# VH-VL binders against Large ribosomal subunit protein eL31 (rpl31e), part 28

Target 1, 104 residues: Large ribosomal subunit protein eL31 (rpl31e), of Aeropyrum pernix (q9yd25)
Amino acid sequence: MPSEGTWVYVVNLRRVYWGRRTRRAIRAVRMVREFVRRHTKADEVVIDNELNNYIWSRSREKPPARVKIIVSIREEEPEEGGERIRKAVVRLAGRKLRPGRYKG
Below, E stands for the ipSAE of ESMFold2; O stands for the ipSAE of OpenDDE; V2 stands for 0.75 times the mean of E and O plus 0.25 times the DockQ between their complexes.

## First folded at step 13 (VH-VL; framework fv_ciduvectamig_arm2)

Design q3 (from p1 with light chain W32Y; at its last look DockQ between E and O 0.66; V2 from the best seeds 0.00; counts 0 for: pae E 2.7 > 2)
Fold by ESMFold2, look of step 13:
Structure q3 (fold): chain C 104 residues (1-104), chain A 124 residues (1-124), chain B 110 residues (1-110)
Amino acid sequence: as target 1 above (104 residues)
Amino acid sequence: QVQLQQSGPRLVRPSQTLSLTCAISGDSVSSDSAAWSWIRQSPSRGLEWLGRTYYRSDWYNDYAVSVKSRITVNPDTSRNQFTLQLNSVTPEDTALYYCARHDYDSFGYYFDYWGQGTLVTVSS
Amino acid sequence: QSALTQPASVSGSPGQSITISCTGTSSDVGGYDYVTWYQQHPDKAPKVLLYYVSNRPSGVSSRFSGSKSGNTASLTISGLQAEDQADYHCSSYTYDSTWVFGGGTKLTVL
């Protein structure tokens, strides 16, 4: 993965329906976070308020089956020493955006 | 083509509520590919984003920390409008107020359409 | 004051290039690439010049260019023309799902 940049993904969330109904939205957010960590090697993942609201909007038991996200990755120098931290910030993507790499 | 038309009183006394309306044409306030904001401009602070409303299966708001205790932004789907309500105003709230749209169909995430502006004076 | 720092004024002669800076934090200019520059003429609403740091909307002259390094974004106007005399504002999306703006820069074309 490039050190910085912007990507658009479609995340399949249908597997959250295989578990308990009352935790589906919670699991959907977790699945997005895990998807982003896996695909970008991010140390930290920030979920934008609008994306979170969209996932929860129908009910905690009926998250959307798929969600299009836009992920921006930046590296930050930690104040407490150590190596650079890869931070991914994730928002809900517009419907016309194609999956793939964007300008960074 | 999207157009935003503002209305509301231009003089408000301290401690009153500032209330402005933004009428939308060429788009819907409930569009899930847009969001609707209020932005103000003053000589001392420049442009200042205040808050937004948007529809994503339900209605949501985000507000600037500086005003979150006093602000409400409401949609009106029947009139295709959205409003600003800012409570307990002081002279520091004197500014030129804009409504604006941002679009989700580009990755740029910027305000592409603006209202004409309403100068609101808080005094007396 | 404004959340993002811009110089209050900048000037240049026709044909020259000028640069306007916009400095924020790691949670806005440094954390997102949603940096936008707006041009504002007297008695007009702001108009987008650049978005996503350096992208030009259709109809915006290639004389306008943008860049970012760390927490500072820059707008460069090359080949200055009289009509470039205006106020210029930067903005950024933030980690709190809000927008912040700079205080604005008045460009005078000498």
Scores: ipSAE 0.426, ipTM 0.817, lowest interface PAE 2.7, mean pLDDT 86
Fold by OpenDDE, look of step 13:
Structure q3 (fold): chain C 104 residues (1-104), chain A 124 residues (1-124), chain B 110 residues (1-110)
Amino acid sequence: as target 1 above (104 residues)
Amino acid sequence: QVQLQQSGPRLVRPSQTLSLTCAISGDSVSSDSAAWSWIRQSPSRGLEWLGRTYYRSDWYNDYAVSVKSRITVNPDTSRNQFTLQLNSVTPEDTALYYCARHDYDSFGYYFDYWGQGTLVTVSS
Amino acid sequence: QSALTQPASVSGSPGQSITISCTGTSSDVGGYDYVTWYQQHPDKAPKVLLYYVSNRPSGVSSRFSGSKSGNTASLTISGLQAEDQADYHCSSYTYDSTWVFGGGTKLTVL
């Protein structure tokens, strides 16, 4: 259960190929979102545009089998009468990054 | 070593289109890890990111909301350059325009190489 | 999009340490570590000093250091030198896949 901060993960997306070809990319994005939600317990998961585009880059039928991601986790302060929200923003990770926790 | 060389008109009339070109050396406009942005600077607004183009098995663009309806950033693989088009300009678009690169091979969500800058004045 | 907040100007004597603050919201500086500091001399393009809050690119002096607390990032320059006189800009990559910049800080070395 990671606290606030930056984490690098590798997500296996191979299971999307077991379904309908026309929905593989959509399912891949959903898998990334669910992966992050499960690992970070985030209430909200935001997929960065570049990461989304990367998943769709080959076609809607050919998403990558694996993707390396950077997950930034923060706690949002509640509004009046509201609850604290745990938010995760997911970005495409560079080739030189290794899975694990990163601190600025 | 990566170098960015800018070119284009320095004077544009209101309602016309601002056009700039950024020539790349030492890297490819179609690099799998690089992205190519336009940023402008003015005394009133400081530094402002406008948009980018990048290639990841396909070409993509991201634009700032403030200029999204007027901006186009296009790559040119044949000349290894990318361009900026900003339509319907006003005096508020007067600024020093930079092209810049960021590379996310590591944590590269910052601009590591910049063009020399082009002062573009919008005036009748 | 809202700009980050920096002091308009700071000053210091040679040998002193100065700090420049950059304040944002939980959607930018407060929420993420993608904070960059740039140095800009007159008639020059911005140059990266720090990325990812506190990391120095190759060739950047160890006199430059960075930190973040809450919604505020800070650039510290130790052993201030005349050559440090310049404008300094903070930047953050935001959750909506854009970049925001501060208003810039003019540093004067007395």
Scores: ipSAE 0.793, ipTM 0.929, lowest interface PAE 0.8, mean pLDDT 93
ESMFold2 (binder alone), look of step 13: mean pLDDT 91; pTM 0.932

Design q4 (from p1 with light chain D96S; at its last look DockQ between E and O 0.63; V2 from the best seeds 0.00; counts 0 for: pae E 2.1 > 2)
Fold by ESMFold2, look of step 13:
Structure q4 (fold): chain C 104 residues (1-104), chain A 124 residues (1-124), chain B 110 residues (1-110)
Amino acid sequence: as target 1 above (104 residues)
Amino acid sequence: QVQLQQSGPRLVRPSQTLSLTCAISGDSVSSDSAAWSWIRQSPSRGLEWLGRTYYRSDWYNDYAVSVKSRITVNPDTSRNQFTLQLNSVTPEDTALYYCARHDYDSFGYYFDYWGQGTLVTVSS
Amino acid sequence: QSALTQPASVSGSPGQSITISCTGTSSDVGGWDYVTWYQQHPDKAPKVLLYYVSNRPSGVSSRFSGSKSGNTASLTISGLQAEDQADYHCSSYTYSSTWVFGGGTKLTVL
């Protein structure tokens, strides 16, 4: 059941440090994408460049242990004439934004 | 209160480099809560976002496609300012240039503080 | 030509409502919810009226409201007043991590 809105989350990325170090930043980005997909039931997730840059900022082997994100959910009409899709667009949130639901 | 003060030449010859400076007070150019942009305005094109610089554990830039090959936006942490360099200017680069800030700590993602504007004329 | 399309001018009489449109693409107005409207009086920098399509910053009159459908955002000014005579600009964040603006709309209060 589609609900549109905006949420701020903190995503714990520490688990990527348990795996192979050469792919930690790639796994961290994937963990953010899957976190968003699970919590919002989005069909597609768009990750803003500055969020991606932040995850890679130190090294592919040294992603941040956690990241605060802001997620906007919307329903969109596909060009191909299929069913409406839920799309989540995600950017890096500033440290002062409190986690929770925000009015859209 | 955040204030942005612009400076730089108002006349630039074609093919030269347009260079403007934006001095910041009430915030830091290296704040990980903000980003710093240049925006210009002309009667024929309205407002145009040109590019930004920002700090998130390292320095990054994003540039508008239309100027990407000619633009550089640089921070200067020691003077708490940031600059615009636009190479190979033509008369079509004549515009009122603004520096502007947007905040990462707000929900809104809009330009909340603007400089006073600098009218730059590109002509012989 | 601006990336977002706005009417060049609109006019209205005091007390009426007017609406200004802003049309983009699925990668900007239709792609993000970071649609912002700015008001600009002569010799002043733009001032934000609405952000995130419809949110109003503190100090902005409730006469200003916003909406979006598909790739088109709208600014509505109700109870039109003489001081509303100004230029109005829309902007949107894009999938390329950039901003695009409309060409601006001159509002004349008759």
Scores: ipSAE 0.539, ipTM 0.846, lowest interface PAE 2.1, mean pLDDT 87
Fold by OpenDDE, look of step 13:
Structure q4 (fold): chain C 104 residues (1-104), chain A 124 residues (1-124), chain B 110 residues (1-110)
Amino acid sequence: as target 1 above (104 residues)
Amino acid sequence: QVQLQQSGPRLVRPSQTLSLTCAISGDSVSSDSAAWSWIRQSPSRGLEWLGRTYYRSDWYNDYAVSVKSRITVNPDTSRNQFTLQLNSVTPEDTALYYCARHDYDSFGYYFDYWGQGTLVTVSS
Amino acid sequence: QSALTQPASVSGSPGQSITISCTGTSSDVGGWDYVTWYQQHPDKAPKVLLYYVSNRPSGVSSRFSGSKSGNTASLTISGLQAEDQADYHCSSYTYSSTWVFGGGTKLTVL
């Protein structure tokens, strides 16, 4: 599993088209969230507003078939008596970005 | 090369609307990879992001909570520009206002190009 | 008040190295890798020095470098020159799809 850092992924969303038309966009966002959880083991996944908007941009019935995302992973220090939380922030990636790891 | 040229009144009375325009050259206001923001600067508050507009198969806006109830950022595709409207201004809105761009293709959620700035004074 | 905390001022002599810190909280910053440093001379718009913590755009001197540890990002200027006298601002993208800035640091070259 990736440690803290930033990765670019391409998520295939084509499967959402097999379901109800009125829920395709909602399912697409859920697919992105689940994809990131599986790949990063994040306890919390935050979907950036722009990414959400992009998925809904064509209508609730016509989400994009694929989406390129930037995932930033951070370990949050626990509060008193709490546990460390792994957070992933998901953003929309530009077309020119290549999938892979990006180091700051 | 991308250039941003600002224009608009530099003096606004309290309770009136502050209006600025940012003309774009070298890029499109409807670019699929760019977003267009307004930022202001004052000695008391430093740099403050106000809001943005961007096109991703549809037009969207994001606004800072501090000004959300008073702000509107609008694109103008016909003139390749975008505008700022800030309603019900007070002296606290006196600041140097910048328009700026950020481009996702550069992996930067940072502002790479800025307008020249417009000092707007709110005074009776 | 700014969500990011910077020292109000720093100073150094020509040839020295100085460091400016930028500290945020996990709840306020989010996407902490998206730290940007700007240089601003009087009567000029901010100019990007570093993005994504430590990356330099084209045309930026190698004397400027960046790092991050925990919730603190740092800008280091080596071989300090008179022209480096300016205000320096840190910025970050947030969980709320907004941008926050530090209060700015005035660098004086002695």
Scores: ipSAE 0.829, ipTM 0.933, lowest interface PAE 0.7, mean pLDDT 93
ESMFold2 (binder alone), look of step 13: mean pLDDT 91; pTM 0.931

Design q5 (from p1 with light chain N55D; at its last look DockQ between E and O 0.61; V2 from the best seeds 0.00; counts 0 for: pae O 3.0 > 2)
Fold by OpenDDE, look of step 13:
Structure q5 (fold): chain C 104 residues (1-104), chain A 124 residues (1-124), chain B 110 residues (1-110)
Amino acid sequence: as target 1 above (104 residues)
Amino acid sequence: QVQLQQSGPRLVRPSQTLSLTCAISGDSVSSDSAAWSWIRQSPSRGLEWLGRTYYRSDWYNDYAVSVKSRITVNPDTSRNQFTLQLNSVTPEDTALYYCARHDYDSFGYYFDYWGQGTLVTVSS
Amino acid sequence: QSALTQPASVSGSPGQSITISCTGTSSDVGGWDYVTWYQQHPDKAPKVLLYYVSDRPSGVSSRFSGSKSGNTASLTISGLQAEDQADYHCSSYTYDSTWVFGGGTKLTVL
C-alpha cells in the first residue's frame, strides 16, 4: 500500500454502463471513491470538484470509460483520545502525467 | 507565450456591480488543461481567490464561499476572454483584482500567468 | 475562509540565508503537496518561485528552496541579494477545490 505522498492511477469505469442509465455518473464517482479506498486504505476520501465535474461533463448517462487521477495521501494527527486518520484527496490528472508514484 | 490583459471600470458605487474582463492571448479560454481564475489583493486581507471558470467537455465554475452569492465568472469563446461580475459591492470589495491561469497538466496547481491587475475602488 | 499564517516581516543582510514559514491546519490545507510560493515586487503581479513544495520553475534562481514539515512549509533564500527585497506569499490548493493564501511576508534586505 502506498505511504504518504502523491500517486497517479487510471481507473476503469466501464462497469457503470451495466446498470441504470440515470445513475451511471453517480456510480462512476462511487467507483472512483471505492477504488481509492481499496488502494490507499484511506479512512476518508475527498473527490475534487474538477474530477467530479469531468465525470458528469457529458451527461449523467455517459460518464467517461476511464479516468486518470492524482491521489494525495496524508495522515492527520489524532485529536485527544482519537485515532490517526488517513485521508486521500483525489483530483483529475493532466494529460502529461504518467501512472506511478510522485514525491512520496 | 500566454498573456492576460485586464480591462474595466476602476470606480464602482456601493450596491452596484463590479465588472472586469480578462482577454487571453497565447492560450484558449476553452483549453482542456487550463482554468481561469480571479484573485484580489488588499492590505487588510492579502491575496484572496474568488472563483474560476474552465471547460472539460462542458463549462464549470467554482467560487469562494466568501463571495459565492454575489460572484459570476463567465467565459467568452468568441473573444477568447472571461469576465468577473461581483454584485452588491461594498467598500470591503475595494482591492487590486487579478485574472490568472493555472494548468492542471502539472502538479503545481499554481497560477503561472497573471494579468496586470486592476485597482477597483468602491466609493460613494 | 481560512488563511495560512506567515510572519509579517523578515530581514537579513546581503549574503545571509533567511527562512519564511507558512503554517496551516489539516482542515485548512487540502493537501500540503500543493504548496506554492510567490514573489511580488512593488507594482507587479505575484511570480511563482516554488511549486509542489520544492519544485522550481525554469528561470528561478537556485538560491530559492522549499521544504515541508508537518503543517509548516518553509521558503529558504540563500545568498540574500538586494533584489530579493519583496513580498512573499504562500498558497495551497484545498480539499474543497479552492485556494488559500498566507498573509504575506515583507522581506527587507539591510
Scores: ipSAE 0.227, ipTM 0.797, lowest interface PAE 3.0, mean pLDDT 89
Fold by ESMFold2, look of step 13:
Structure q5 (fold): chain C 104 residues (1-104), chain A 124 residues (1-124), chain B 110 residues (1-110)
Amino acid sequence: as target 1 above (104 residues)
Amino acid sequence: QVQLQQSGPRLVRPSQTLSLTCAISGDSVSSDSAAWSWIRQSPSRGLEWLGRTYYRSDWYNDYAVSVKSRITVNPDTSRNQFTLQLNSVTPEDTALYYCARHDYDSFGYYFDYWGQGTLVTVSS
Amino acid sequence: QSALTQPASVSGSPGQSITISCTGTSSDVGGWDYVTWYQQHPDKAPKVLLYYVSDRPSGVSSRFSGSKSGNTASLTISGLQAEDQADYHCSSYTYDSTWVFGGGTKLTVL
């Protein structure tokens, strides 16, 4: 994955419906984090409230089967000093944005 | 193409509730591609985002921490509008109030359409 | 909650370049790339000049440019013109899914 950039992805969340119903939305958010971590090699993943709200919108048992996300990846120097980290910030993409690379 | 038209009283007494309405044309308050905010402006503090309402399979709000205990932003889908209620106002709430839209589908995540502004004075 | 810090005023002569700073925190300007600059003329609503730190909407002059380093964003206006006399506001999205604005900068064209 490139050092920095912005991408739109669609994440398939259907598999959470195979597990326990009361954990589906929690697992859906975790799947998004894992997806982003794998595809971007990010050290930290920040999930925006609108994305979280969308996943939880009907109930913990009925997350959407798919979600479109915008992922922005930046390498940052911690304020404390130390090694540069790769941070991904993730928000919900609107319906009209197409998957693909947008910046970087 | 989108237009926002504000209405509401311009004078409010301290301790009362400030209420404003924003009527939308050219878009829907329930659009899953937009969110609807109230922003105010005073000479001493500049622009201040207050809160928003938006529809993502259900209705949600986000509010600025400074007003979170006093604010409500409600949609009205039948009239295609949204409202601001700010409780327990003081003279520090005197400001020019704007309603605004941001397009959720844009990369900008900025307020692209603004109402005309309503100057609300809070005084005895 | 946090306001972004802008200079209260700046001035320049026609043809000069000027820069307006906007300083926030790691949870807003430094945390997202959703930094926007608005221009506001008297008695009018704010109008977008730049978004996503440096992107320019259609119809906005290429004299306006933006950048960010750490927790500080900058708006640069080159080839200053009389029409540029206005208030300039920066904003940023925050980790709490809110927006914060700077206090505004009054630009005077001498």
Scores: ipSAE 0.510, ipTM 0.836, lowest interface PAE 2.1, mean pLDDT 86
ESMFold2 (binder alone), look of step 13: mean pLDDT 90; pTM 0.919

Design q6 (from p1 with light chain D33N; at its last look DockQ between E and O 0.60; V2 from the best seeds 0.00; counts 0 for: pae E 2.9 > 2)
Fold by ESMFold2, look of step 13:
Structure q6 (fold): chain C 104 residues (1-104), chain A 124 residues (1-124), chain B 110 residues (1-110)
Amino acid sequence: as target 1 above (104 residues)
Amino acid sequence: QVQLQQSGPRLVRPSQTLSLTCAISGDSVSSDSAAWSWIRQSPSRGLEWLGRTYYRSDWYNDYAVSVKSRITVNPDTSRNQFTLQLNSVTPEDTALYYCARHDYDSFGYYFDYWGQGTLVTVSS
Amino acid sequence: QSALTQPASVSGSPGQSITISCTGTSSDVGGWNYVTWYQQHPDKAPKVLLYYVSNRPSGVSSRFSGSKSGNTASLTISGLQAEDQADYHCSSYTYDSTWVFGGGTKLTVL
């Protein structure tokens, strides 16, 4: 797995509708975070405010069924001298941007 | 091709509200492929991003912390425009104001189209 | 005071190479790869030279190159030409869903 790079994914969020209605948008954000952790092995995931706003756009009960995201991965050394961490920063992608890897 | 045309007063008195308009051609202010920003430039601060408006199923705004308490950026879909309102201005708000677009359909996140600029002076 | 630090001025002779630095923090230049360089000639709006640290838009000369290490991004102009005399601005997206800019660098071609 490349250490750094940029990927575009489409995340299916339909399964969030199988849970409690009042928690659907919260679960959708969690589902995006977990998707990113699994696919990129990120230690930390930063979700851009724009993406969060889109997921909440209709209410906590009606998140979008799918969302296209752009994930940028970097490995960093903590100032404390610990092991390198993988940070993923995630924003909303436009509809025409194709899924796949863009930069290593 | 996208073009941004600015208009608005060039002289504003201290404590008043600065209001500018940016008219859009070649794109829609409600496009979910773009977002619409105001950026100003002064000798003392250089370029300074102020805020944006954008549409993704609903309207959203993001504002710079330095101006968040005084700024509003509004879309106008009927005229295909967006506006800047900056309240309680002081001479420190004297600057060249630009409107600008950025695009969501590329993985680059930068301002690709800019208005012509409007020099606004805040003085009595 | 700008959020990103650039040298106020740089100069070079035609044919030389110059580098302009842009230093930010771990929550902007160091945290995202959305670093952009703009060129601005007198009385004109800024124009994109490089985006995503090092990508050149169509029509931008390969003499312009970019890199980033830690919290510092760099713009390098090789084969300096008279028309390169302009102001150069760096910008970065931030973790707060905002943009920050450097104070700008005036490039003088001697």
Scores: ipSAE 0.449, ipTM 0.832, lowest interface PAE 2.9, mean pLDDT 87
Fold by OpenDDE, look of step 13:
Structure q6 (fold): chain C 104 residues (1-104), chain A 124 residues (1-124), chain B 110 residues (1-110)
Amino acid sequence: as target 1 above (104 residues)
Amino acid sequence: QVQLQQSGPRLVRPSQTLSLTCAISGDSVSSDSAAWSWIRQSPSRGLEWLGRTYYRSDWYNDYAVSVKSRITVNPDTSRNQFTLQLNSVTPEDTALYYCARHDYDSFGYYFDYWGQGTLVTVSS
Amino acid sequence: QSALTQPASVSGSPGQSITISCTGTSSDVGGWNYVTWYQQHPDKAPKVLLYYVSNRPSGVSSRFSGSKSGNTASLTISGLQAEDQADYHCSSYTYDSTWVFGGGTKLTVL
């Protein structure tokens, strides 16, 4: 599993079209969230506004079939007596970006 | 080359609406890879992001919480420009206002092109 | 929204190296690496020096470098020159899809 850092992924969203039309966009966002959770083991996943809007941009019935995303991962220090939290923020990746790991 | 040219009144009375325009050249306000923001600068508050507009098969806006209830950022595709409206201004809104571009295709999430700035003074 | 913390001013002599710090929280500078440094001369708009902590845009001198440790980002200027006298601003794109800025640092070249 990836440690802290930044990764670019391509997520296939085609499966959302097998379900109810009125909920396709909602399912697409959920699919992205679950994809990130599985790949990063994040406890919390935050979807950036631009990415959310992009998924909804055509209509609630017509989300994109594929989406390129930037996933930023951070482990936050726990509160006293708490556990460390792994947090991921998901953003829309530009067309020029290639899938892979990016170092700052 | 991208250029941003700002225009609008430099003096606004309290409780009135601050209005500015940013004309774009070398890029499109409806570009799939760009977002268009307003940022202001003052000695007391430094640089402050206010809001943005961008087109991704539909128009969207994001606003800073501090001004969300008073701000509107609108695109104008016919003139290739976007505007800022800030309602119910107070002297605290006195600042140097910039329009700026964020290129979504770039990885840095930074503002690469800026307008020349417009000093707007709120005074009775 | 939280502001980033910068020193109000720094100074150095020509040829020296200086460092400007930018401290935030885990929600901004702390972990996302979307830190940008801007240089601003009087009566000019801010100009990008570094993005994504340490990357230089085309045309920016190699004398400018950046790093990050914990919740603090740093801008280092080596071989200080008179033309470097300006205000420097740090910025971060946050997890809630906003931008935050530092208070700015005035650099004086002695």
Scores: ipSAE 0.819, ipTM 0.930, lowest interface PAE 0.7, mean pLDDT 93
ESMFold2 (binder alone), look of step 13: mean pLDDT 91; pTM 0.929

